# Ledger of designs, part 11: VHH binders against Formyltetrahydrofolate deformylase 1, mitochondrial (PURU1)

Target 1, 298 residues: Formyltetrahydrofolate deformylase 1, mitochondrial (PURU1), of Arabidopsis thaliana (Mouse-ear cress) (q93yq3)
Amino acid sequence: GESLDSSVSPVLIPGVHVFHCQDAVGIVAKLSDCIAAKGGNILGYDVFVPENNNVFYSRSEFIFDPVKWPRSQVDEDFQTIAQRYGALNSVVRVPSIDPKYKIALLLSKQDHCLVEMLHKWQDGKLPVDITCVISNHERASNTHVMRFLERHGIPYHYVSTTKENKREDDILELVKDTDFLVLARYMQILSGNFLKGYGKDVINIHHGLLPSFKGGYPAKQAFDAGVKLIGATSHFVTEELDSGPIIEQMVESVSHRDNLRSFVQKSEDLEKKCLTRAIKSYCELRVLPYGTNKTVVF

## First folded at step 4 (VHH)

Design g11 (framework vhh_8fcz_2)
Fold by ESMFold2-Fast, scan of step 4:
Structure g11 (fold): chain B 298 residues (1-298), chain A 122 residues (1-122)
Amino acid sequence: as target 1 above (298 residues)
Amino acid sequence: QVQLVESGGGLVQPGGSLRLSCAASGFTFSTYAMNWVRQPPGKGLEWVSGISSSGGRTTYADSVEGRFTIIRDNDKKMVYLQMTSLKTEDTAVYYCARTVTYSYYGTTYDYEGQGTQVTVSS
């Protein structure tokens, strides 16, 4: 960078910083001073310190002048603080400068979540770049979803799977340039080897209210169990089925007057909204690890 | 300033053993989790093993579980990877890496060294 005279007022742009470290005196002051010393202004600051745990979580939203505080310097300044506190997490995002997260969407037969994601993406409401769609089901080229993907230049990869060959190496090659994966009703279980080989976050939508009704047909399980709330859960994928840390949940009331078809319809509507909200929260740096298998969501 | 220097690689027969070493300098070693990651020929980086800052917890990739052991010595600022029952698939350049960020946004590794080549063949 160069210093430039400008006859126009500085354009202040938004930044987000999340921080997670061992609890210590003065962390809030140090993080706030970092922003203020560079002429930034904090618009929002959320802090969580668990009652019986020596850990600290924060998320700050601020505005700053990228001429006075260049993007690379923002990273260096926060990394200096992260190193001082041995931070477990320190992530900065500047949406107007940083490239959008690149994702791939995986699905099986049901496409209602994919369709919702594509519509929100087209409307500018999903802050991601969709690199491709991968499915273990073939789709006719004249379907709404296939024509949408073609119109927007989004590749669709049909990857035929069997119990003996889930084609995980092929999928890993297709997703190598992504920042995270989204399972939008992908009904194959990803192995521990896949998850370690990918090495990045995988977010799933489960069509049931976890931790209840794991596995197949959660709407039918809920109907048969006589529940009064039906839900959908978006969570991080771990080796244990439907047990990863929860990002978002949505619920709707049900009663003895709802038949199975009503349960399924309500479930699908919740799934669409739940996944979209989870992905947006993730992209806005609202989700942080908490304990062994929990989340902080700001 | 921050440096990680790997050593101990070499050519070994299938079923053999090697011990990799990593010397760390330029940071407070005892406060960072350490990892071994590898890059097989023509493939991307894959995580192999991790050890907590205190050494009280270790984790391993499924492909190496039961065959590899990660150890650290905070006083000497050293990380080791004891490899046994080596397979041709273990052929890779091995790097030690400091975990800067544990997150749902991925693990950020900082100041990977030049690596040490492990070749398993005959």
Scores: ipSAE 0.017, ipTM 0.298, lowest interface PAE 5.7, mean pLDDT 85

Design g12 (framework vhh_8fcz_2)
Fold by ESMFold2-Fast, scan of step 4:
Structure g12 (fold): chain B 298 residues (1-298), chain A 128 residues (1-128)
Amino acid sequence: as target 1 above (298 residues)
Amino acid sequence: QVQLVESGGGLVQPGGSLRLSCAASGFTFSTYAMNWVRQPPGKGLEWVSGISSSGGRTTYADSVEGRFTIIRDNDKKMVYLQMTSLKTEDTAVYYCARETKTVTYSYYGTTYTSFDYEGQGTQVTVSS
């Protein structure tokens, strides 16, 4: 019947689908058949079914022809399966068609995590649109970071805070059009009212190996405790301080020969790498909440 | 008291057509999305089709797309399922179902809905 011009081959583009529901017979087959029936090809398929649990997690990577399987139809077909299985989550991303996730970056005095994020973003290694940077610390216009932001048209909002007034309503207004937030060493605790008002995912970098050394000065706590590994943790933000589901952790060896300054320097190196990896994993739909306070990472 | 009453089922030959009706009462019909679900003999419930509260958006299961059409009349408080090119595999009890108000799950901002009311069903049998 319908013949294609032989000078034009179908352009196949990548898609990613994550699925979370109660465990049931035939889920993998139904998801696979959905892709195959539309002429798609599965490149990778990861499944997790916890021992002694009745839940199912999957992540598939596939390629497909967007002419034969239009983007809106991809959503509808996966939504059909989601409804059939009463899915708790079903998310499709097509990176070449879908808009990038919009983020705002929050920080305080230390900017090593922000600088790393900006460099990875500029290199095309971080698939986000940065809407703005918000800080409770003022920065001179001649600093590297301020010049970078100006060059790329990224607004920097100085929001002066005190313990009595964290200016959360002002911050909520600035971030209303974002898909998720990144706390890149933002040292004010976000209230439950802020988290409820924002209503979307917030990802933090903590400069300590959780669940140990919660709260302030974790590098000093680790130094004082005589640890042999120092670490950084990226996690989802919840009302409980430094207690949200963990996304990524990185560690480095330390000894009695390291002074506090060495601990801090090693910590800062781990923090910037840990946060960048966590954000990339999130954007690739690799991280799903599991149980009360755990994650599945594909 | 929410009521959904299905009708229009019956015996039909393969390749035939049939129109199912669902009469809704006891709620503000125009504010709810409506769905058709079916249960084939010896199997679980299978979602068939959905229609938005305004009628502006329709969705279909792969197995029925191009053959079935979901329609609603908000003034009459009715949902219809126009079935064409019927197959023996379409044999099932068909239920009209009211979609719950949108429930948001806290993963990547995903919004998902489920059904909170269904009727007694109407039997469709496709055979010679």
Scores: ipSAE 0.060, ipTM 0.389, lowest interface PAE 4.3, mean pLDDT 85

Design g13 (framework vhh_7yz9_2)
Fold by ESMFold2-Fast, scan of step 4:
Structure g13 (fold): chain B 298 residues (1-298), chain A 125 residues (1-125)
Amino acid sequence: as target 1 above (298 residues)
Amino acid sequence: QWQLVESGGGLVQAGGSLRLSCTASGFTFSTYAMGWYRQTAGNEREWVAFITSGGRTTYADSVKGRFTISRDNAKNTVYLQMNSLKPEDTAVYYCAATKTVTYSYYGTTYTFDYWGQGTPVTVSS
């Protein structure tokens, strides 16, 4: 006879898979067949093969029945293909089953990026769990941001830093149970030892259009240089200052009618949007490493 | 300097058995997952069997019930016991070692870090 479940439509849920390996004939077919063989349906499939490099990148979005293809089996099936091709990256996310990425937000005096992140998070538009906020600046309890954090039970850690003591070991302890870090205008340079000790991704917002105007006061540097475009850059943090792989950039026009204050205001508006977009792209598995210091962004 | 040394290949009659060995040096064997792959004449290299650092095993459908993968961490060796061999099992067999690798940009994935030189197996009918 017919199964009792035959009259019930399966609940199909979305999955995302990203893949990066040495280029070979038939990779697309193998990945597609993996999904199709388990009754999954591919909704989107993006492929990048650079002209001068024998490497392959793909990102697929699909829907599947988690009863017929259990979450653990999805991992095993893609891992089998990853092992066969010696894959450099093979990552699967199923947003309705997998826990959200846990993050900590680091900032200094300026809070416009933190405020934007908190508003997007509250609105359900940022798919992360915020574990804590860390700052090397003290904030009054009656400020908007401090009241917001208290209302939502998000801890704020004031970590006083000096030239002699950056308190990186204390920060490492606070962030040990995070999936990645977000620097939302944190103005203290993180050492190579911190980055090695943390061992996971760190995403920064720089208030300038990289690779130009690295370091301090990029809005002032841009103003003094007479630029006609200002920008903000979100990038992965590496040991070399403001030189990590770029995730997202945003720009706005400026003219002789803009003073330094208007440059700063336009910069701040670009920064908060740029960082939010970069973090969303990261959480959706859109960003992959490319070459020595570049990204593929799907 | 890392090394994987395969042994135990050779000529065998259909229905016979062979035991392949792969001895590792130059890395902490017990923390690595180990796999066996084969390249059959006219075909691409294909996965045969896998054993995790914790001892969990998986097998390709073509060998399931006939082949057994095992490891001896004290000897830094992974084994492939091949029973009820068929002419279709004729191939060069490769040992591979992989570790969970943490990448910048997302979590951990498994890639094969080390490969052996291959050992030929010929099954005659």
Scores: ipSAE 0.024, ipTM 0.364, lowest interface PAE 5.0, mean pLDDT 84

Design g14 (framework vhh_vobarilizumab_d1)
Fold by ESMFold2-Fast, scan of step 4:
Structure g14 (fold): chain B 298 residues (1-298), chain A 125 residues (1-125)
Amino acid sequence: as target 1 above (298 residues)
Amino acid sequence: EVQLVESGGGLVQPGGSLRLSCAASGFTFSTYAMAWYRQAPGKGRELVAGITSGGRTSYADSVKGRFTISRDNAKNTLYLQMNSLRPEDTAVYYCAATKTVTYSYYGTTYTFDYWGQGTLVTVSS
């Protein structure tokens, strides 16, 4: 029949697989053979095996035909390998098929990180669905950010807080359907009860180069310490203040000619770029747990 | 125990004025957004006016320029000053409190956690 004249070139779509297990001979061969046997093509392959540690990390990027290798079969085939090696982690994402991660953005008075995230999101550079924005500060309806949110149908929840009442139960209700949270200069410390109740990843931007200059006024601390580099750190939130695993850091040079105001300005520029890069890396499965409080970033 | 108690309702002539009060207790009043709703006979409940914890106000088109919402955080009291009253303003007026205010494409919306029992306003001619 004439249906044979309708043969089209297969549409090859990108997939990402991350793998973490105890180190063993032949892991790379088994993972690459799995992809090749189904007609997939590997575009990139990164491996990390720490010195003196018997653990294996990999991240592969590949393209495949979803007709020849259906999405459910991709999961089954990698799961078979994961079981064989007793894998601690084995995750596949196919961005054109899988739903985007749902996030909520929390902020206080300053919005430079939020504005950067929204612009990257609008430009298709941030692969998330923004479910809402939550702030303990009101914003004028005629501001750029409020008009942007209105135009794109993103709700802004104003949750008034005090030192005695952080409204954490109300925030938990607002974020219950998210995959992870982003703290974009949210200046209230989230309690251990909040973190346990939420039960998922929370990513923060700290306006200082961790592990130095924890807590308040890191730009002032850096200025007073006479540093030659100022920085920003994006990290996972844990119960310990500014101590969670680091995802991304950015730095800029400073000298005796910089005053405190120039330190603050350089800090803000680094913060917005650092946070957006960290979130993009997280969404692309580039950030993996390493040791007790470290990360592997591919 | 959380309570919202409305007062100041009554019978007035068209063109008259009334001031409604809502006394709040059992929660940190200053951190809540507050609103006045009304329900006329045979109609659904509608938002009349709202005020955020920061003091920003919103009004239904039918009452703009005639009604003024205000709050006194020291007295834990919400007010509605109603001027140039019309027969169409006849309704039971309810005080409401919410922890959150949502700003969206559809306008400012309130998710109310607490409601008063209402106070009747009758505008007769």
Scores: ipSAE 0.000, ipTM 0.339, lowest interface PAE 13.8, mean pLDDT 86

Design g15 (framework vhh_7zox_3)
Fold by ESMFold2-Fast, scan of step 4:
Structure g15 (fold): chain B 298 residues (1-298), chain A 125 residues (1-125)
Amino acid sequence: as target 1 above (298 residues)
Amino acid sequence: DVQLVESGGGLVQPGGSLRLSCVASGFTFSTYAMGWVRQAPGKGLEWVSDISSGGRTGYADSVKGRFAISRDNAKNTLYLQMNRLKPEDTAVYYCARTKTVTYSYYGTTYTFDYAGQGTQVTVSS
């Protein structure tokens, strides 16, 4: 008979590794050699070493054969390097094997950001599992958004809040099994006690270009101030209002010919895109803490 | 130029105690929250404890009731008093300046923006 050499290529799957440590000689070589030694191929490699700071950030995208380099061994090999360099952060994700991040979406009366998130999620463009939607506003069951949530089996929790009772303990119970929270125009201020009790990342969309126009009605503030650019900011939530580290910003030009309605419409369109981009970047391990109130975004 | 220098690690028997110290420089220590994170052999980073500028403390479930965090703002020093040490407390302990954001990646969380070089704690019988 005729013996065939198999020319069938292994099924190579994508992996992402993010690394943060004190800067040292040989880190890039050690990380690259780890991937190459197991037959992996690096598709992208980003490095940031701040000017005059002795810290190192990297993010690598690679493909590998999970038969030759099992998922558990990938973790062990990167942990060995992390121990050697005393890494502050060393995380690997393999999207085809690892569970998706679980999120809850919080909103108030305005739902344009929620609707955009749901559409992107349905299209497979948002790599999360949506555990529930929480709102301090009741919604009729016959609305488009409520029918969408019912069709997809996503619970909607109406949590009636007042100035005297923000029901933060009830919200904490609802979100206990999430990996992070998304504030999609949630208009109650989350307390420092809530943030500490939750203990995980909370990502917000602010309908203004931070650090300008903090607080309520930033589109009106921008209109009244005669600005030539309007924007939206997605940021990590901290105890200080609209002051957390920025993940993503989007801008659009405006002029004296735009009325307040035009400013609001442009703001809402930017908010939708800004939040979706920020969440995708976070899920892809692109966002890392940097300095006192900054981010590295790869 | 932020610097954090840990000391006080070493070898101790199970049930014993150690006190870790961290001397901070290059920033106004009294205005920052501070914490301790550790990395055990073969494991990822684990948050251990934090203390706010106002003295409010937090602890990981694994160390509650055994460890006590404290600070001396006059000396720019952070402390971790470790009591009733267990073999599973064996790790490199890092002093960290606390960031208000926690990053959750595949079950790993971090709450700091600067960390020291670490100090080894070994608990063996």
Scores: ipSAE 0.015, ipTM 0.311, lowest interface PAE 7.3, mean pLDDT 84

Design g16 (framework vhh_sonelokimab_d1)
Fold by ESMFold2-Fast, scan of step 4:
Structure g16 (fold): chain B 298 residues (1-298), chain A 126 residues (1-126)
Amino acid sequence: as target 1 above (298 residues)
Amino acid sequence: DVQLVESGGGLVQPGGSLRLSCAASGFTFSTYAVGWFRQAPGKEREFIGAISSSGGRTYYAVSEKGRFTISRDNSKNTLYLQMNSLRPEDTAVYYCAATKTVTYSYYGTTYTFDYWGQGTLVTVSS
């Protein structure tokens, strides 16, 4: 006895498409017609056309029947449109079919961002596969973080670095099979050669509100400057220190009653939340390049 | 001053062939991705094809695939479009465009066409 319900009510799955090209009339119609022609239904559609640039951005969320519109055909249909418009980005993700993004996490002495990411990952709130953790600091095997990594089969690679030898070739080998990198308070500056050799996105957490307080000790710089807001910034890593396109920022009020320890504690709380929000947004295809050094965040 | 200057347009009979050139000056051409667009009277600008900075990768609009070939000569700072089996519907102003390869890779290779030529008219009629 076969059921007819599955033919009447197919299992529809969510898909996300992000599109970025030179601006032209009719792009929205072409993209929406592509989905509709295959029996898909658009649940959300965001469009951004900057006033100062001849470019178009869109992000669509839709549901579709993978039997009627196979995953490979989804890619082919959107690629056809991408070629027509000379698209700068045209990316489809189907979370129930596609493998999760593979990441490596880099850190130095401070581990509060790593701990938060591991907690969110364990709770199913970060849609990534963690391939390894890399640190230029050795950690005792009996610490809570090291036991967590061992329990979950996540390798920890201690890579001893100096200013004269950052061991970037060793790190490149460890991260070669990742989709992107996360710097969770990694305090060595990655060279232009590393970034070129890696060739993929690197996302950092900076424990200061950029573009202010670049470099070391941002909490102390903020304290000494008498600011009334402190913040944390997650951004793409570029050759220029703490200057890559910003993905996410979080702020907290401070006053003359906050001492340096209070500034540091508030900073750490903002850092871990800011980084996890940025990574989630990136994985959901919400972040796109805008202009020379800006982002669109849907 | 960045300049892109198209040439080679003109009147051609249906079924004929035409080669367009785009001469680049004022920037390091070999580091830029370049492409061809066209705009027919009363219609929107449409993409024809693009070629990577090294010339190793080419991209074409599906409707023109097999009839048009894009190529470049970095030693001459020149972009080419070879057009075969021309039809009256190919009548348009043809533009070349250039963009510097961006250092970021948000979900793949990205190019934003920042520089545009003034265009060259191609008329296909008998």
Scores: ipSAE 0.021, ipTM 0.292, lowest interface PAE 5.6, mean pLDDT 84

Design g17 (framework vhh_6qgx_2)
Fold by ESMFold2-Fast, scan of step 4:
Structure g17 (fold): chain B 298 residues (1-298), chain A 126 residues (1-126)
Amino acid sequence: as target 1 above (298 residues)
Amino acid sequence: QVQLVESGGGLVQAGGSLRLSCAASGFTFSTYAMAWFRRAPGKEREFVAAISSSGGRTFYTDSVKGRFTISRDHAKNTVSLQMNSLRPEDTAVYYCAATETVTYSYYGTTYTFDYWGQGTRVTVSA
């Protein structure tokens, strides 16, 4: 008959693997051979070996047939290599099989970062499941944000806080089933006890270009200082205020002709873009620990 | 010269307890994360526990979580591993390790170690 080439193409799906270990000869070959031996195809491979440091970082993107290389076997094969090299970071994600990261969003009075993240999430551009929104500020039910959350079945928890009572135990209970937290202009400082109790990653947006202008009102500090660049920084939260490892930064030029309102407006635009980009990078396994307080971002 | 010296290994009965210690010298102890690894006979070296440079974060492999406790003493430049409810499967040579890499959860526990001790032997009898 007319059957020339009846290739029912195997359904090839994307996978991502990140690897971090002590530097050794042949690591790239071993990781590449692992993928190739199972019929996988590497689409991208990034490697970083710091100068004068005996450590190795890699991130690979590949496609594979989950019938030929089952998801559990992918984990086992990379775990075997991780054990061989004594690696403590060997993480595989297969977005079409693995559950999305579950997050909670914490914010205070300002909601521009939350709004941006909700829009990107709705557009399929933010690969997370939003478990809830937590705020130390009450919001009217008829606002656009509150109606959006209601339409999508995302709970909003009003947790009234003071300097004397940050309600951290209540917040820990609300976030116990999350994979990581996002601080989207949450203006209370999380204690070391909170961070230890949560035990997972917390990503913050700071409305200033770190390490400059730490603390409150960085746009005003920048305006008063006569800077020529304004920025936003997304970073991991540590016990030290505005000092955790940096994931992403964005900047825009300013001049003596910009008034304070212009500085604030430019800052808010940078903040929402910076946070969204940092969260996407995190979810795509692009961010790895480096040195005492730095990141590798692929 | 960086030096890590382990002590406290020995023979113990199943269900017993043992405390390992690691004395560190030749580097600024307070800026380094510290960890314990083990190697059982005929097996690869595996991660056991780690503590951040500040001591504010601790990490454990699932098989020891709730049984082992890692701690550090900056005044004495030591890291310790308190091992409770020991099992025959815990029999291994235990190694102390140090790194300048600040460790956060970043998708789970992520450490890489630049310096290693010579190890201390732990034998858990049935």
Scores: ipSAE 0.123, ipTM 0.496, lowest interface PAE 3.8, mean pLDDT 84

Design g18 (framework vhh_7yz9_2)
Fold by ESMFold2-Fast, scan of step 4:
Structure g18 (fold): chain B 298 residues (1-298), chain A 123 residues (1-123)
Amino acid sequence: as target 1 above (298 residues)
Amino acid sequence: QWQLVESGGGLVQAGGSLRLSCTASGFTFSTYAMGWYRQTAGNEREWVAFITSGGRTTYADSVKGRFTISRDNAKNTVYLQMNSLKPEDTAVYYCAAKTVTYSYYGTTYEDYWGQGTPVTVSS
């Protein structure tokens, strides 16, 4: 017998749309009308039109009924507008329907960024699926990190590298099914061939405030230079070392009273927070390409 | 290897009709959006009509109500029915296949282009 009714309440779910095209009359109206015509409600709408440039950027957050506006039709509607305006970028994400981004985490000796990302992931604060962890350093199986990865079924791949052989083809095979890569203090330089072969975004944490203190030992460079601020930078990886488009930066005050160990400790704290914020921003479609080597971050 | 083969162009008098066809091979046609573009001497290539993988159509204002885009996924073919042709419709018409979705850095448009088919509308 019937014990209770199947009550199907229409659920309004959040969607995000980002748009980048040549500037034109009526873009805002066209995009907002697209959402409104399907019964969607806009919760936030950000627009950036650079001075003296004929380009348009927007990011909208909205709620909608997926029964009245099915996920495939959301894509078609925005694709139709993108085609009409010759859009350089148009991405829709519906977090409750769309699969989480699959990532691999690459690191070397230092694991503070990995540990932070694993904690945020376990707490549901990082909207990603961690496919694997890859390191050019071996780790003892009885460490907290290795036990954590084992408990959660996350593979750890030790890929022994040398200056002459970075084993990039092996790494490419391991990461083939990921949506993007995260370098969490991976200290080998990825070649142009690797970046072309992977063909997707790679996000790095640099333990220095770019564009200053590129390369090795940025905390020591900062200490030796007598700076008043130390920082960390998360950026897209390009062939040019520590020069890719910047996603996020964090800073902390330093003085003559901080020794090198203090600089390193402050740096590590900033790195953890900077990387996790950058990854969250990326997953929320807040980061868009701007100019030759810049970003718009909504 | 991908290929787009266009046909149906030619000479027609003002007020006449032509049907252009574009047959695709070497990729999964049904997953791609298809478009028609045209180019006149000395001008940039302009968009004419677009059809999504799901069959939704859009048109440039200059051709709206006169041109109709359609697709036959079983034949891997996209069509452009051109009615009430005007001398200013004279151009080389190009078929294009485009990815259905856009994405962040590192994703390239998989834009495949045909060789073009000339259409001349006499007054």
Scores: ipSAE 0.006, ipTM 0.288, lowest interface PAE 9.9, mean pLDDT 84

Design g19 (framework vhh_7yz9_2)
Fold by ESMFold2-Fast, scan of step 4:
Structure g19 (fold): chain B 298 residues (1-298), chain A 120 residues (1-120)
Amino acid sequence: as target 1 above (298 residues)
Amino acid sequence: QWQLVESGGGLVQAGGSLRLSCTASGFTFSTYAMGWYRQTAGNEREWVAFITSGGRTTYADSVKGRFTISRDNAKNTVYLQMNSLKPEDTAVYYCAAVTYSYYGTTYDYWGQGTPVTVSS
């Protein structure tokens, strides 16, 4: 038998694998056997097979011995299965070995989303390296945000933009070594040329429940319009404004009993929580493409 | 611009051998897994052989023991050595370079295909 003393040595570490391919018999068995054959233990397994659709999605969480199953071999084993099934996606992440995602945060005048991201990052709840903050607005050095960034050695780049010159080439140079971008209330529209030049994922927070409303609605205008639900949407940025695949949405009820202050507070709370949840889900490999412009979120 | 250029196909008698080559340009070859696929008229492409970026190989059951896949990263080339060829191996053979990235850019690079005809 297996000895209980052997459970004290080796050090087991967590891994995450996501998989997306055409549906076929035996996929779950092949993926599970891959992990089990190397002495890994599955802690969680989610599967999605849409009705009347020939596609398969899975996400697994497991623990394994990196001496018995080296990180490069984990990649090779999953690549082998991916090729056999003609996979559309197959990504593995090992948080204790793999470098954290490098991000840049873009914002304009409002900073409530940036403040929330910095708070969660400091609290260890966002597994990212913040490369820099970029804004088309100057900020006083004595503000909480600027003091925080200075203390943590995070550069703040003021990039003065106009409607005629969005300084996109300068921004591309600043973000070239990031894994993805976060738009935390950045109010300039990124062009198709920017998105092609960057070539990686860009995640945005929008004050509004997409797809019903595109563009901006200040809390005052929503209040004056007498809406009964306010919402926030986090989504991938595409060249079509406010139309990329949705990652996360949050809503809150409002009524004639809510004053303008209540509307603003609820709006800010929804935006910062929605963005934070979306970024966390993304970093944990929970978000996968689905259909023409949709997502699966595990 | 990316390109995969295949060579080595042709007509061969049953029991004979052919060596297919596929040379890559315009992407970082060494980071990609490479595969050989084949297709007959009216059927979907089927996987034949696969080699990981680290050099580990796998084969379809129909070709195990007869075909050998290999790569030369210095030459940006993947090879398929085909021995003991059978009439049922007659197909157009495709070279493919594949990598996976989270949510974004599925750039599968495919060759133009090279025909292989095995006469009985």
Scores: ipSAE 0.099, ipTM 0.533, lowest interface PAE 4.9, mean pLDDT 86

